# VH-VL binders against UPF0305 protein MTH_811, part 1

Every score and structure here is a prediction.

Target 1, 155 residues: UPF0305 protein MTH_811, of Methanothermobacter thermautotrophicus (o26902)
Amino acid sequence: MKGSDALIMALRNMAATLGVYDLMEVRVFLERSCRFVQERYRAIYVDAYMSMVVDSVLDLKAGFSGTPEMDDARYSLRDALKRLDEINAPTIVGLTVLYRTYVKGEPLHPPGTPFPGGFEVEKKDGVHYCPVKDKQSDNPEALCDICIARQSPLP
Positions, changes and structure headers below are counted from each chain's first letter, unless a header gives other numbers; antibody chains are not in Kabat numbers.
F is the ipSAE of ESMFold2-Fast. E and O are both the ipSAE of ESMFold2, at different seeds. Each is the mean of both directions, binder to target and target to binder. V2 is 0.75 times the mean of E and O plus 0.25 times the DockQ between their complexes.
Where letters were taken out, [cut] stands.
The coordinates of atoms that the task and the answers printed are left out; those that the model quotes come from them. Centres of patches stay.

## First folded at step 1 (VH-VL)

Design c02
Fold by ESMFold2, look of step 4:
Structure c02 (fold): chain C 155 residues (1-155), chain A 124 residues (1-124), chain B 107 residues (1-107)
Amino acid sequence: as target 1 above (155 residues)
Amino acid sequence: EVQLLESGGVLVQPGGSLRLSCAASGFTFSSYAMTWVRQAPGKGLEWVSGISGSGGRTYFADSVKGRFTISRDNSKNTLYLQMNSLKGEDTAVYYCAKEGFYDFWSGYSTFDYWGQGTLVTVSS
Amino acid sequence: DIQMTQSPSSLSASVGDSITITCRASQSISTYLNWYQQKPGKAPNLLIYAASSLQSGVPSRFSGSGSGTDFTLTIRTLQPEDFATYYCQQSYSTPLTFGPGTVVDFR
């Protein structure tokens, strides 16, 4: 789609100027955003997010092909941009969220990310399921409200 | 070949102001964060200030916050350090340095290229 | 701010010696630590990044190790060109900070 093409080009232009200081700022942001996570998992989640950020930036700097079409009614780009601005997200965080969500159609926690109790983000029949989405509803800095993943079924 | 050339270091009086320049060539300037590091005579290295590739984010050591500003002109491949309210403790050689580029092979960036430095002397 | 210390502050060594320099951070910095070499009148040169990765062109007699708060630079079979000052530097968060340096002199 044409809207996706314009987004991809904007993300590539933003990625061209990102570097070490942006990565340091992301770590600070992620540590703040994960402060409600159980202490023993905070470093694991920060490291997983940092890996995702680095991969997204490198992928955009190198270029890529193909994008999935997103159902805009579920995941409004305008609302996501407003949400990122409201939390003063670092540019590189915003770039990563938009790239993963609207270009690749992937959740903000990659499949295989560990969670308490041995649960993971899973992909079944084209839909991503996150074991902790509902648990983040009272965290004002969590981005789960714009993540494409659904809550994993219980038990 | 990456080249960084600092200029503008001179003798100034305490309380004075000075602007340093760093001319860059041999790489896509706007793609890399830049930094200033200083070294007082006979002393160790001290990070002074850093700036993102776009120029939108700036960072400072506590010793210079409020007195120094950092900027860049990506159309002229030039990094600047504006130093105000200079003190004797600001006497140093000032180096500019380029971040290493993140790519899928290297992972992390570091300051891999440094200029030769320019001497700032603050003395009455 | 993350404070960095180095030990020893100076040492004397002979060509062929193996030496070790230690760097300590005031808080965990994971592996975000760099080592630089500086010769008199010259700008620093990057030796090691990410605690243990050799910069291209650096001889294999240099090695780095450590994670968290404690880091080590080792120079095996010291050569005449290795007599210099060595600095560690954390790249974990701003403000970036250097250790105070270790002077390695010829005995």
Scores: ipSAE 0.265, ipTM 0.687, lowest interface PAE 4.5, mean pLDDT 79
Fold by ESMFold2 at other seeds, look of step 4:
Structure c02 (fold): chain C 155 residues (1-155), chain A 124 residues (1-124), chain B 107 residues (1-107)
Amino acid sequence: as target 1 above (155 residues)
Amino acid sequence: EVQLLESGGVLVQPGGSLRLSCAASGFTFSSYAMTWVRQAPGKGLEWVSGISGSGGRTYFADSVKGRFTISRDNSKNTLYLQMNSLKGEDTAVYYCAKEGFYDFWSGYSTFDYWGQGTLVTVSS
Amino acid sequence: DIQMTQSPSSLSASVGDSITITCRASQSISTYLNWYQQKPGKAPNLLIYAASSLQSGVPSRFSGSGSGTDFTLTIRTLQPEDFATYYCQQSYSTPLTFGPGTVVDFR
């Protein structure tokens, strides 16, 4: 069994036992993480992340098929696990981050997620670009350093 | 199809201990969070404790924290409530409840199936 | 902890009436609110989840609305089986909390 197969199996087993209390925990975590976001965007960000969490859990409960590429430097599973442990991420947050990053190969902010100034995550030529990745490099609660998106080149 | 059967409710003295059980059938037990809710005679509903599907995360009302323990045995499809240092205020019918199906766009239900309850009486 | 209140604490109504029960949370709970019906000596039954979503098998005369802190359960054209106690309950965060209940009695 490859390392990626073991990850997918672990995520499926974890998702099988997730439920309403886990969804409550992630919402509290997201609201805490967004407590300093501009008021007009706070609910939008929490809602977008909650949608991503629910979709990830439902995908895993339904039985995801396929084996993603795991050897890209942006896909370091060890670094992601260390980072999630450093912020004491709730289990369902960790599941969502690992699923999106290492199974789906998708950024942690979905395309179309709004940012102040009207910017958003974009996908161009198969590469995801995030307008704020470099600005988050020193934020202790940001996970941008393990996100597959690259910094947008067009300021 | 879904069935929840509580047992273990009896008369106990203050300071005593009691273990309640809830036998579950008709669904994949480990896939659902489980909850204890109580109702004192003539009073409203009070959430007591909840447990994740794996049993790895547990939650308690302040009134029982430190005195009650919740657990589950997923191989036996059974939920437990261990109650210690019982007080008169713990006198109630205790229900076990199953979390319902969840859907982000419609929200999610907390408790879609309930047992018929087991009466715990704590009296001097 | 999130405190839930209900109004009225009781009401008397006749078959065919339309009634409204209100529930208020001590802080915003978005739409994470459930409504339950309970008859004497029986376990509660879920009616409404997510403030406005009707549980499967619940008659369409029941409806829910609201978000944030203020929520409403409406029962149109009361039937004999609707005389019961109704509870709201927040599912926003632990510890979960119920409202004190509203008794709907036959006039």
Scores: ipSAE 0.307, ipTM 0.710, lowest interface PAE 4.1, mean pLDDT 80

## First folded at step 3 (VH-VL)

Design s36
Fold by ESMFold2, look of step 6:
Structure s36 (fold): chain C 155 residues (1-155), chain A 123 residues (1-123), chain B 107 residues (1-107)
Amino acid sequence: as target 1 above (155 residues)
Amino acid sequence: EVQLLESGGVLVQPGGSLRLSCAASGFTFSSYAMTWVRQAPGKGLEWVSGISGSGGRTYFADSVKGRFTISRDNSKNTLYLQMNSLKGEDTAVYYCAKEGEWLQLRYSTFDYWGQGTLVTVSS
Amino acid sequence: DIQMTQSPSSLSASVGDSITITCRASQSISTYLNWYQQKPGKAPNLLIYAASSLQSGVPSRFSGSGSGTDFTLTIRTLQPEDFATYYCQQSYSTPLTFGPGTVVDFR
């Protein structure tokens, strides 16, 4: 009856053996995801994502575990795992998505991640907003459908 | 101290097979990705293959894909390179290398190398 | 694949000289560039990682710079032990690739 404990245990076991080749796979994965990001912003975007990945792995390697936060949505762990498998997500991407979504309750892009026009992922009244979520609906390689962030309202 | 020692390099005939070993000590072997790099006599360095700390993910240069296999035995602190269908172009000194420490891994470094073992493919 | 080039292929220098070696990548690799030194019959040694960060134990006469596609290694006040071959290497993505090397010979 401890599905969340099994998830945390699996994530820690995977994190223990992650290394340089896994980080290279994240960079390749980001190229599949980045067709909406202008080249001048791409380095900043990649750096923010890589920092989030490294921080997530360090948290897990140190034995850190959060209290799992169930969202009020109908998203399931099984749907997330199926989605990750369908896109052949690298192991470290899968670990990071599961950690952020089901352990931290945080969006796949950290708050403050920059986008063109000066927009950012932001948190307001306990809800995370992503400026590009709706723009990714036609991208079969995006993970926005399992991200907890909602679309930012237009100004 | 980190130490890496390659072994198994010998003279083999074209089409033959050979397994190289790299004995590791002075660090938690299973926590680090490992890499094989080769150098033909008088030539530059060529990356050959890499393997994750668990052994579950492997990577190969196109020149060896389908012919070479990389593996590790974390209980014996040993990295292996199985080399099949050897060609004259595979003649080289083969080095094993350890990935850098986790705090530096975003920089994708290889900080310690063995002294190498010579493989000669000749009739 | 990311191709790496180096210039010059070789150079002759005297003790006390300052030299610069350049490395170019076929696409941006950000700062994921390493420099190695190799002496005859020996394994390569890591000198510089992340384009400009000096590996522990490497003398301060070595320095690196660059980002994107263009990188340099500078050796100030060349010493007898610095006559060797120098390789740049990208670790941005697999396959990992090395430059062809720069041989630094004693004149």
Scores: ipSAE 0.501, ipTM 0.797, lowest interface PAE 1.7, mean pLDDT 81
Fold by ESMFold2 at other seeds, look of step 4:
Structure s36 (fold): chain C 155 residues (1-155), chain A 123 residues (1-123), chain B 107 residues (1-107)
Amino acid sequence: as target 1 above (155 residues)
Amino acid sequence: EVQLLESGGVLVQPGGSLRLSCAASGFTFSSYAMTWVRQAPGKGLEWVSGISGSGGRTYFADSVKGRFTISRDNSKNTLYLQMNSLKGEDTAVYYCAKEGEWLQLRYSTFDYWGQGTLVTVSS
Amino acid sequence: DIQMTQSPSSLSASVGDSITITCRASQSISTYLNWYQQKPGKAPNLLIYAASSLQSGVPSRFSGSGSGTDFTLTIRTLQPEDFATYYCQQSYSTPLTFGPGTVVDFR
C-alpha cells in the first residue's frame, strides 16, 4: 500500500465516526485559538474553518476517491502529526488539517479570507500567500506552520 | 427505517441505580452521535448526555455529572445510560435520539427519537 | 450555558390560522437552532434545523427564520394535526438546551 493510500484510508476511518459533538468541540477550539482576533473577524474565521471541516468530513464519509496532492517537502506528514499532538488538537481538527494539506493541497485559510488592514489570502502562480503567516509563528495554538501558504511579500 | 427502542425504566428508590438501554436499527450506528434527553412529568425537555460515534467523547448536563455515565456498544447497536445516586428530580421519561444528517454547516441534532422509557424515583 | 426562552408559553388558535412562535437565546448561536413538535404521550419530532432548513417529510406550511439570538417558527394554515407543543433547541455548544415549550391549543 502506498503511503498516500494509507493516509486516505486512515482519514476515511476517522471520519466515519465523527458527528455533531465533534463539530462543537472544534468550534470551541477555534474560538479559543482566535481569542486575540477582533471579534468581527473572529466569527468570519471560525465560520470559514467550520465550513472547511464539514466539507472535509462529508467528502471523506462519501468515500473520497480523488488523487492525493503532491507531497511538498515543507509539509512533512510526520511534522504535522507532531504539531497536532503538541497542541492537543481535537481529532476532527487533525483530520481536517491532514486532508486539506496532504490530499487537497489547499491552505487552512481559503483565498479571500479577510485580515485586519484589508489584506487577504491570495493565490499567485500556483502558490498561496498568507498576509499573517510570519505573525503566527509564535502562537502556540496556531496551525500556520503546517499550512501550505507562504508569507505574502512586503509591499 | 430508523428505529430506536429504549428499555429499563422502572421504579427505584432514591440513592439507587439503574441502567437504561437503547436498541438501534436501520442505520449505521457507529456513524452517528447519540444522545439521552429526558422529560419530567408535565415539564419540558432536558438534554442529559451525549456520546460521539466512536464512544470516545462523552458529555453531560451539570445536573447529572458524576452520577450518570453514557456508553455505547457499536457491535450490538446499543446505547446505554448508567444512572447512579438517583434523586427524585431524575424522575422522567428518558428518550434516546440519533444525530441528524449534515448539509454543510447545517446539521440537525436529533432527527429520530425513541418512544421513551419511564424512570420513577420514589421512596 | 446558553439559556433559551420561548414566547408565548401557550396560545389558542383555530384551524386555518397563521401563527408565529418566537425563541430567544442568551447569546449568539448563529443559525444552530432546531424546532421540534411534540404531541401528548409521544416523542418529539424534528421540524426545522439550522434555523430555517425544513426536515424531510415536514409540510411546507412550517417555516423557520432568524439568526444570532432571535428565531421564529411560523405555521401557515394551521391543520388539526398541528395542535401540539413546540420546542426550540440550540445546537451551538454543550450543554445543549431547549426552550421551555409553547403549547398550541385548539380555540
Scores: ipSAE 0.587, ipTM 0.841, lowest interface PAE 1.5, mean pLDDT 82

## First folded at step 6 (VH-VL; from s36 with heavy chain L103P)

Design t3
Fold by ESMFold2 at other seeds, look of step 6:
Order: C-alpha cells, then structure tokens, then sequence
Structure t3 (fold): chain C 155 residues (1-155), chain A 123 residues (1-123), chain B 107 residues (1-107)
C-alpha cells in the first residue's frame, strides 16, 4: 500500500468518529483565527470553511477511492502535523487540512472565498491562486505555508 | 430503529458516587457522539457532558467538571456517566442523547433521546 | 457561557389558536438555535434546527425564524398534542445551553 493510501485510510478512520463537538471546536478555532479579518468577511469565511469541513467529512465517510496528488507531500506531511500541533488545532481542522492538501490537491480556502479589494481564491490553468498568501507568512496561526495555492500574480 | 435506555439512577447520599449507563441499539454506536442532559424536578434542561464517537474527546459543564467523567464502551454499545462527590443540586432525571446525521449535524442536532433515569441525592 | 431566555414562561391557549414563543441569546449565535418539545414524563423531541429548518416528521404548523440573538417559534392552528413545554437551545459552542422553557397549557 502506498503512503498516499495509508493517509487516506487514516483520514477515513478519523472521519468515522467526528461529530457535533468537533464541529463546535472548528467554529471556535475559526473565530480565533479570523480575529484579524474585517468583520464583514468573518461570517463568509467561517461559512465557507464550515461547508468545506462538512464536504470533506462526507467524502471520507463515503469511502473516497480516487488517486491522490501527494507523491511529494510526505515531507510536507510531517511539517503539516507539526504546524497543526503548534497551534493546538482541533482534530477536525487537521483532518480537513490534510484531506484538502494531500488527497484532493485543493487550497485551504475554497475558490470564490472573498478577500478585501474584491479579490478571491481562483483556479486558472489547473493552479490555485490566493490573493493573500504572501501577506500571511508572518501570521503564526495561519496555515498558508502548507497550502497548495500560490500567491496571485500582480496585473 | 434507534433505541437508548438509561439505567442506574437511585437514591444516594451527598458525597456519594454513582455510575449511569445508556444502552444503545439500532445504529453504529461508535460513529456518533453521545451526550448527557439532565433535568431537575420542575426545572429546565441542563447539558452535562459529551463524548466523541471514539471516546477520545470529552466535554463537561462547569457545574460537574472535576466530579463527573464520561466514557463509552463501543464493543458493548454503552455510554457511561461516572458521578462522584454528588450534591443535592445533582438530583435530576438524566437523559442520554445521540447526535444527529450528516449533513444537518453541521447545526449540532441531537435527534434521539432516552426516557431518562432518576438520580436523587438526599440525606 | 451563552445564556438563553424565553418569553413567555407559560401561556394558556385553545385548540386552533396561533401562538408565538420567543427566545433570546446573550450573544450572537448566528442560526445555531434548536427548538425542542417536551411532554410530561417524556424526553425532549427535536422540532426545529438551524433556527428555521423543520425536523423530519414535524408537522408544518410549526415554524421557526430568527438569527443572531432573537428567535421565534410559531405554532399555527394548535392541536391537542401541542400542549407541552418548549425549549430553545443554542448549539453554537459548549457549554450547550437551553432556555428555561415555555409551558403551553390547554385552556
């Protein structure tokens, strides 16, 4: 069994026991993480992330069997686990980060997530772009260092 | 069909201990978080404690923290509440409840409840 | 901790009446608000989740509304089986908290 298969099975096992208390923990975690986001965007961010969490758990419960895009992710997996531990991330946040990043190959913020100035996370030519990735590099609670999105190019 | 049956409620002296059980059937017990809610006679509902499906994460109301513990045996489909240092204010009917189904669970529902077991703490 | 209040604490009504029960949270809980019905000697039953969504099997005469801090449960055309106590419950964060209840009595 490949390393990617082992990760998927671990995530499925973890997802099988996630529930209402884990969902409350992610809301509290997001509230803390979004404290520096403008108030008008906080509700939208939380809602988008919660939808992504629910979708990720449902996918894993359904027994996702697709081929992951994580061949080089094993070294990054240790970094991601260390990072999640450093911020005391709830279990369900860890599941979502690992699933999105190393199984789906998708950014931590869904496409269409709004940012100040009318910018959003975009997908172009198979690559995801985040308008604020470089701006988050000094935020100790941000997970941008393990997100697959690249910084949006300037016009 | 989902069924939850609480047991173990009795009269106990202040300072005493008691373990409640909740027998579950009709669903994959280990896949669902479980909760204890109590209701003192003539009073409203009070959330007491919760536990994740695996049993690895537990939660408590401030009024019982340090005195109560929650556990589950997934091989026996049974939820437990260990109550220590019991006080008169712990007198209540204790209900166990099962969390709801995905995706509605996003809104933190409890869809099935047992009929409760009465704990009386008095001299 | 998020405190929940309900109004009225009790009311008397007749079959066929339309009644309204209000619930207020001490801070915003978005739409993370559930309503339960409890009959004497029985466990609560979930009626409404997410402030306004009807639980499966609940009659359409029940409806919920609100967001933030103020919420309403409405029962149109009361039936004999609707005489019970109704609780709101915030599910935004632990500790989960319930309102004190509203007793709906037959008169």
Amino acid sequence: as target 1 above (155 residues)
Amino acid sequence: EVQLLESGGVLVQPGGSLRLSCAASGFTFSSYAMTWVRQAPGKGLEWVSGISGSGGRTYFADSVKGRFTISRDNSKNTLYLQMNSLKGEDTAVYYCAKEGEWPQLRYSTFDYWGQGTLVTVSS
Amino acid sequence: DIQMTQSPSSLSASVGDSITITCRASQSISTYLNWYQQKPGKAPNLLIYAASSLQSGVPSRFSGSGSGTDFTLTIRTLQPEDFATYYCQQSYSTPLTFGPGTVVDFR
Scores: ipSAE 0.591, ipTM 0.839, lowest interface PAE 1.2, mean pLDDT 83
Fold by ESMFold2, look of step 7:
Structure t3 (fold): chain C 155 residues (1-155), chain A 123 residues (1-123), chain B 107 residues (1-107)
Amino acid sequence: as target 1 above (155 residues)
Amino acid sequence: EVQLLESGGVLVQPGGSLRLSCAASGFTFSSYAMTWVRQAPGKGLEWVSGISGSGGRTYFADSVKGRFTISRDNSKNTLYLQMNSLKGEDTAVYYCAKEGEWPQLRYSTFDYWGQGTLVTVSS
Amino acid sequence: DIQMTQSPSSLSASVGDSITITCRASQSISTYLNWYQQKPGKAPNLLIYAASSLQSGVPSRFSGSGSGTDFTLTIRTLQPEDFATYYCQQSYSTPLTFGPGTVVDFR
């Protein structure tokens, strides 16, 4: 993919400019986006997102060069950028989403991330499954529509 | 070694204006976000304002929004706080602080602080 | 905003004592809790980050514990330089907020 080399270079340059206030913007964004998450679980969700963000920034600072694992059937980069703009995502959130989706080919929550009810993101036969993807379809600030994970199978 | 030195704190009347400075040395100033924290006499600590390393992103506590402006001159290694429409409740020692290092930055740590400069707002 | 409280507001102790200071958040903040020490006329110093991680250069007589809403700072074998004010700070969400402080004074 011709755009992937240019994308990772842009993401590395962005990562060099990030600091404590960008991390605070993630926390503000999450509070806005997760208003209806039960109080007992909010800290767990914030911690999982913050870990994802920090790991992505550190990986980019270390000079990671990956090949996207996401196939062409996934959302286009243009559509992801429009979605991020529509929700006024902070710069560091946008960097993290683009890095994980189009460079690493990883879901926005890593496998093993816990959710209420004891469910978690799983990887099975090369496909990531998220227990809450379909439940987020009516949340205007959720990013599940551009996440590579599919809805976990129901009984 | 890292050093931060605030200056500019004086007595001003309510409604007045004042600019504080923070001179930085011992680190690559432009690579770090900077912060102002204040402490009213005999009271606790209050975060006031922050600015990204490039100066392109700025942040304010609700109590000072619209009245205070933060800026930096990376060529002079200096952080500024412009305070307008000052009120009695703005009376405090004002500290500048440097952000900590990755990865512990996720916990919003401030690893070096200046000695502070006293602003008194009184009739 | 996340409100932080501390207990006690002040305490008296002797050199060699062991003391405990508590901090409580108005909502769960996981381990996003820092502790600062401030001596009279000085700027604050970071002691503990992430609830229990000791900042570089801080003596091992300081320790922190807790998660969620309840946190403690423990100082064992108090030294003369430990008589100071201690603040907790939540680092979970904006705005950053500090506890009201605990004054540790000599008996």
Scores: ipSAE 0.481, ipTM 0.748, lowest interface PAE 1.3, mean pLDDT 82

## First folded at step 7 (VH-VL; from t3 with light chain S30R)

Design v3
Fold by ESMFold2, look of step 7:
Structure v3 (fold): chain C 155 residues (1-155), chain A 123 residues (1-123), chain B 107 residues (1-107)
Amino acid sequence: as target 1 above (155 residues)
Amino acid sequence: EVQLLESGGVLVQPGGSLRLSCAASGFTFSSYAMTWVRQAPGKGLEWVSGISGSGGRTYFADSVKGRFTISRDNSKNTLYLQMNSLKGEDTAVYYCAKEGEWPQLRYSTFDYWGQGTLVTVSS
Amino acid sequence: DIQMTQSPSSLSASVGDSITITCRASQSIRTYLNWYQQKPGKAPNLLIYAASSLQSGVPSRFSGSGSGTDFTLTIRTLQPEDFATYYCQQSYSTPLTFGPGTVVDFR
């Protein structure tokens, strides 16, 4: 409980100094992470993530107060920090991942994010489902292993 | 009202050094990334350097990398550009610029510029 | 680095004319393109961001369009204050780069 205050305080302090160069870095990072995806889908994914990044930063700048979600081993803060270091993630990506995962309890792809074949991330009965989570375990730049979404059920 | 005031531009010999200052007022300086852009007489605009709000991240054009450094003192609301090993091609008016506002900042805008300070590098 | 070009390099026009300036990027920059106006002896002013969005206080006679690599700035019904140099600038990634400028002179 007390440790959660330190996390939210750190995120607020980081958000206070983020700006244009951080936004360019996150966009370049996202473009690289999706570089093998067809151009049309890459543009959609990058736009969706950039909107999520901006919303996260604005929320923290406004002084968001809450109880971080830290009660599930799947959401290990240690593993997330290690993963972010491994991929040389920009500071603003780290802030967004930590905020979404440990403060909001929300997936890294927003609900409604489209995938090839007409699939999308969806939320049902309080649980987020990602159509490609299990397929990303062999992608060295994917962050699906620290995302709270579950694999969509087989058809 | 946002104000940016550059100073320190003078005539200097090739190989010399010079530090430019940009005094900021009218906004929370530490919350905004800052940028230097230069313009040689009769020529176009060239981005030179940028710095994050905290000062922890810096960016440089290839033409000045290794010769120029950028810094800020957030307690004094002042941006600096240290220019070393100056060349004739560094002769320009140097502008400081403030990044724009959220959420439009995702499109990387620079909404306020100073008046510029002239640096002349001549034998 | 992303190289930017502009066309024409200069043009002469009269008050009341409509003009179009084009800007091309060496690779896709999606809509991360800004337009600036600069009058002699003054700092640049932001006119348009995100290819087509007007900055606050910019008259509606200015408009921008395009995405990817090809962009245009249009000024309808030129006013005396519009005789200036116009620069496009990609805001996609560092190093930030400007087009070489288009000088709009009084005929």
Scores: ipSAE 0.621, ipTM 0.852, lowest interface PAE 1.1, mean pLDDT 83
Fold by ESMFold2 at other seeds, look of step 8:
Structure v3 (fold): chain C 155 residues (1-155), chain A 123 residues (1-123), chain B 107 residues (1-107)
Amino acid sequence: as target 1 above (155 residues)
Amino acid sequence: EVQLLESGGVLVQPGGSLRLSCAASGFTFSSYAMTWVRQAPGKGLEWVSGISGSGGRTYFADSVKGRFTISRDNSKNTLYLQMNSLKGEDTAVYYCAKEGEWPQLRYSTFDYWGQGTLVTVSS
Amino acid sequence: DIQMTQSPSSLSASVGDSITITCRASQSIRTYLNWYQQKPGKAPNLLIYAASSLQSGVPSRFSGSGSGTDFTLTIRTLQPEDFATYYCQQSYSTPLTFGPGTVVDFR
């Protein structure tokens, strides 16, 4: 089985064991990770991320058709796993990050996620751009360093 | 039809041990996290313990931590609660409950409950 | 741990009345609040999840509202079968905790 096929099978096996207690753990993790963000944006972010987590788990439970390519990923699976372990991420966070990054080729923040100043994640010419990627380097719990999005150009 | 049937509740002396069972049917048992909730006579509900579908992750209320263990046998569709060092305050009806369905599970629901089994701890 | 309180502890009402029950959490739980109904000698039944969403099969006379720390269950046009105890339960994080309950008696 190819590396990507082995990964998706491992993710499916993990998804089969996830439930209500795992969802509580990821929610608490997200609340801690963005506790200094303005309340309005924090609520929107946590809700959007939880929806993405649920959708990722449902996709895996339903059985993904086709063989996803991992060519869009800029970071090695080894480095992503190391980073997730360093921050003691909940299993369901790890599953979601790996699924989004290496199976879907999508950024950790969904396109359209709002940021202060009216900026958002966008896709241009096949590349995802995040308005705050470089600013997250000082947050020890941020996962931006393994996100496929690039920093948006300066205005 | 989802059914949960608790059993094993009896009169036990303080300091004793007891194992409760919850027999499950009408759903794929191994796919769902399960929970024990208790209710002392005339009192409210208290969450006791939870367990993941695989059995690999377990959770406990502080009042029972270190004294109770939770387990499941997915081949027998049965949830267990092992209760050790029992105290009078453990006297209650013990219910098992099944987690809800995806995608609404993001809101942490428990959709089906058993009838309960009474544990009495007295001298 | 997140402590939950309810008010009132009991109430009496007549068929056709509208009643409200309040629930408070010791810290914000956003909308992660469930309401349960328990009839004498029976297990609890889920009525409302996510503070305001009706569980399937629950009559529309039940409604919930609130977010953060303050929540309300409302029963409009009270029916004889609504005699029961009602519990709120935070579903935000472990340990899960319930309110102490509100007994609704018919007069």
Scores: ipSAE 0.620, ipTM 0.857, lowest interface PAE 1.1, mean pLDDT 83

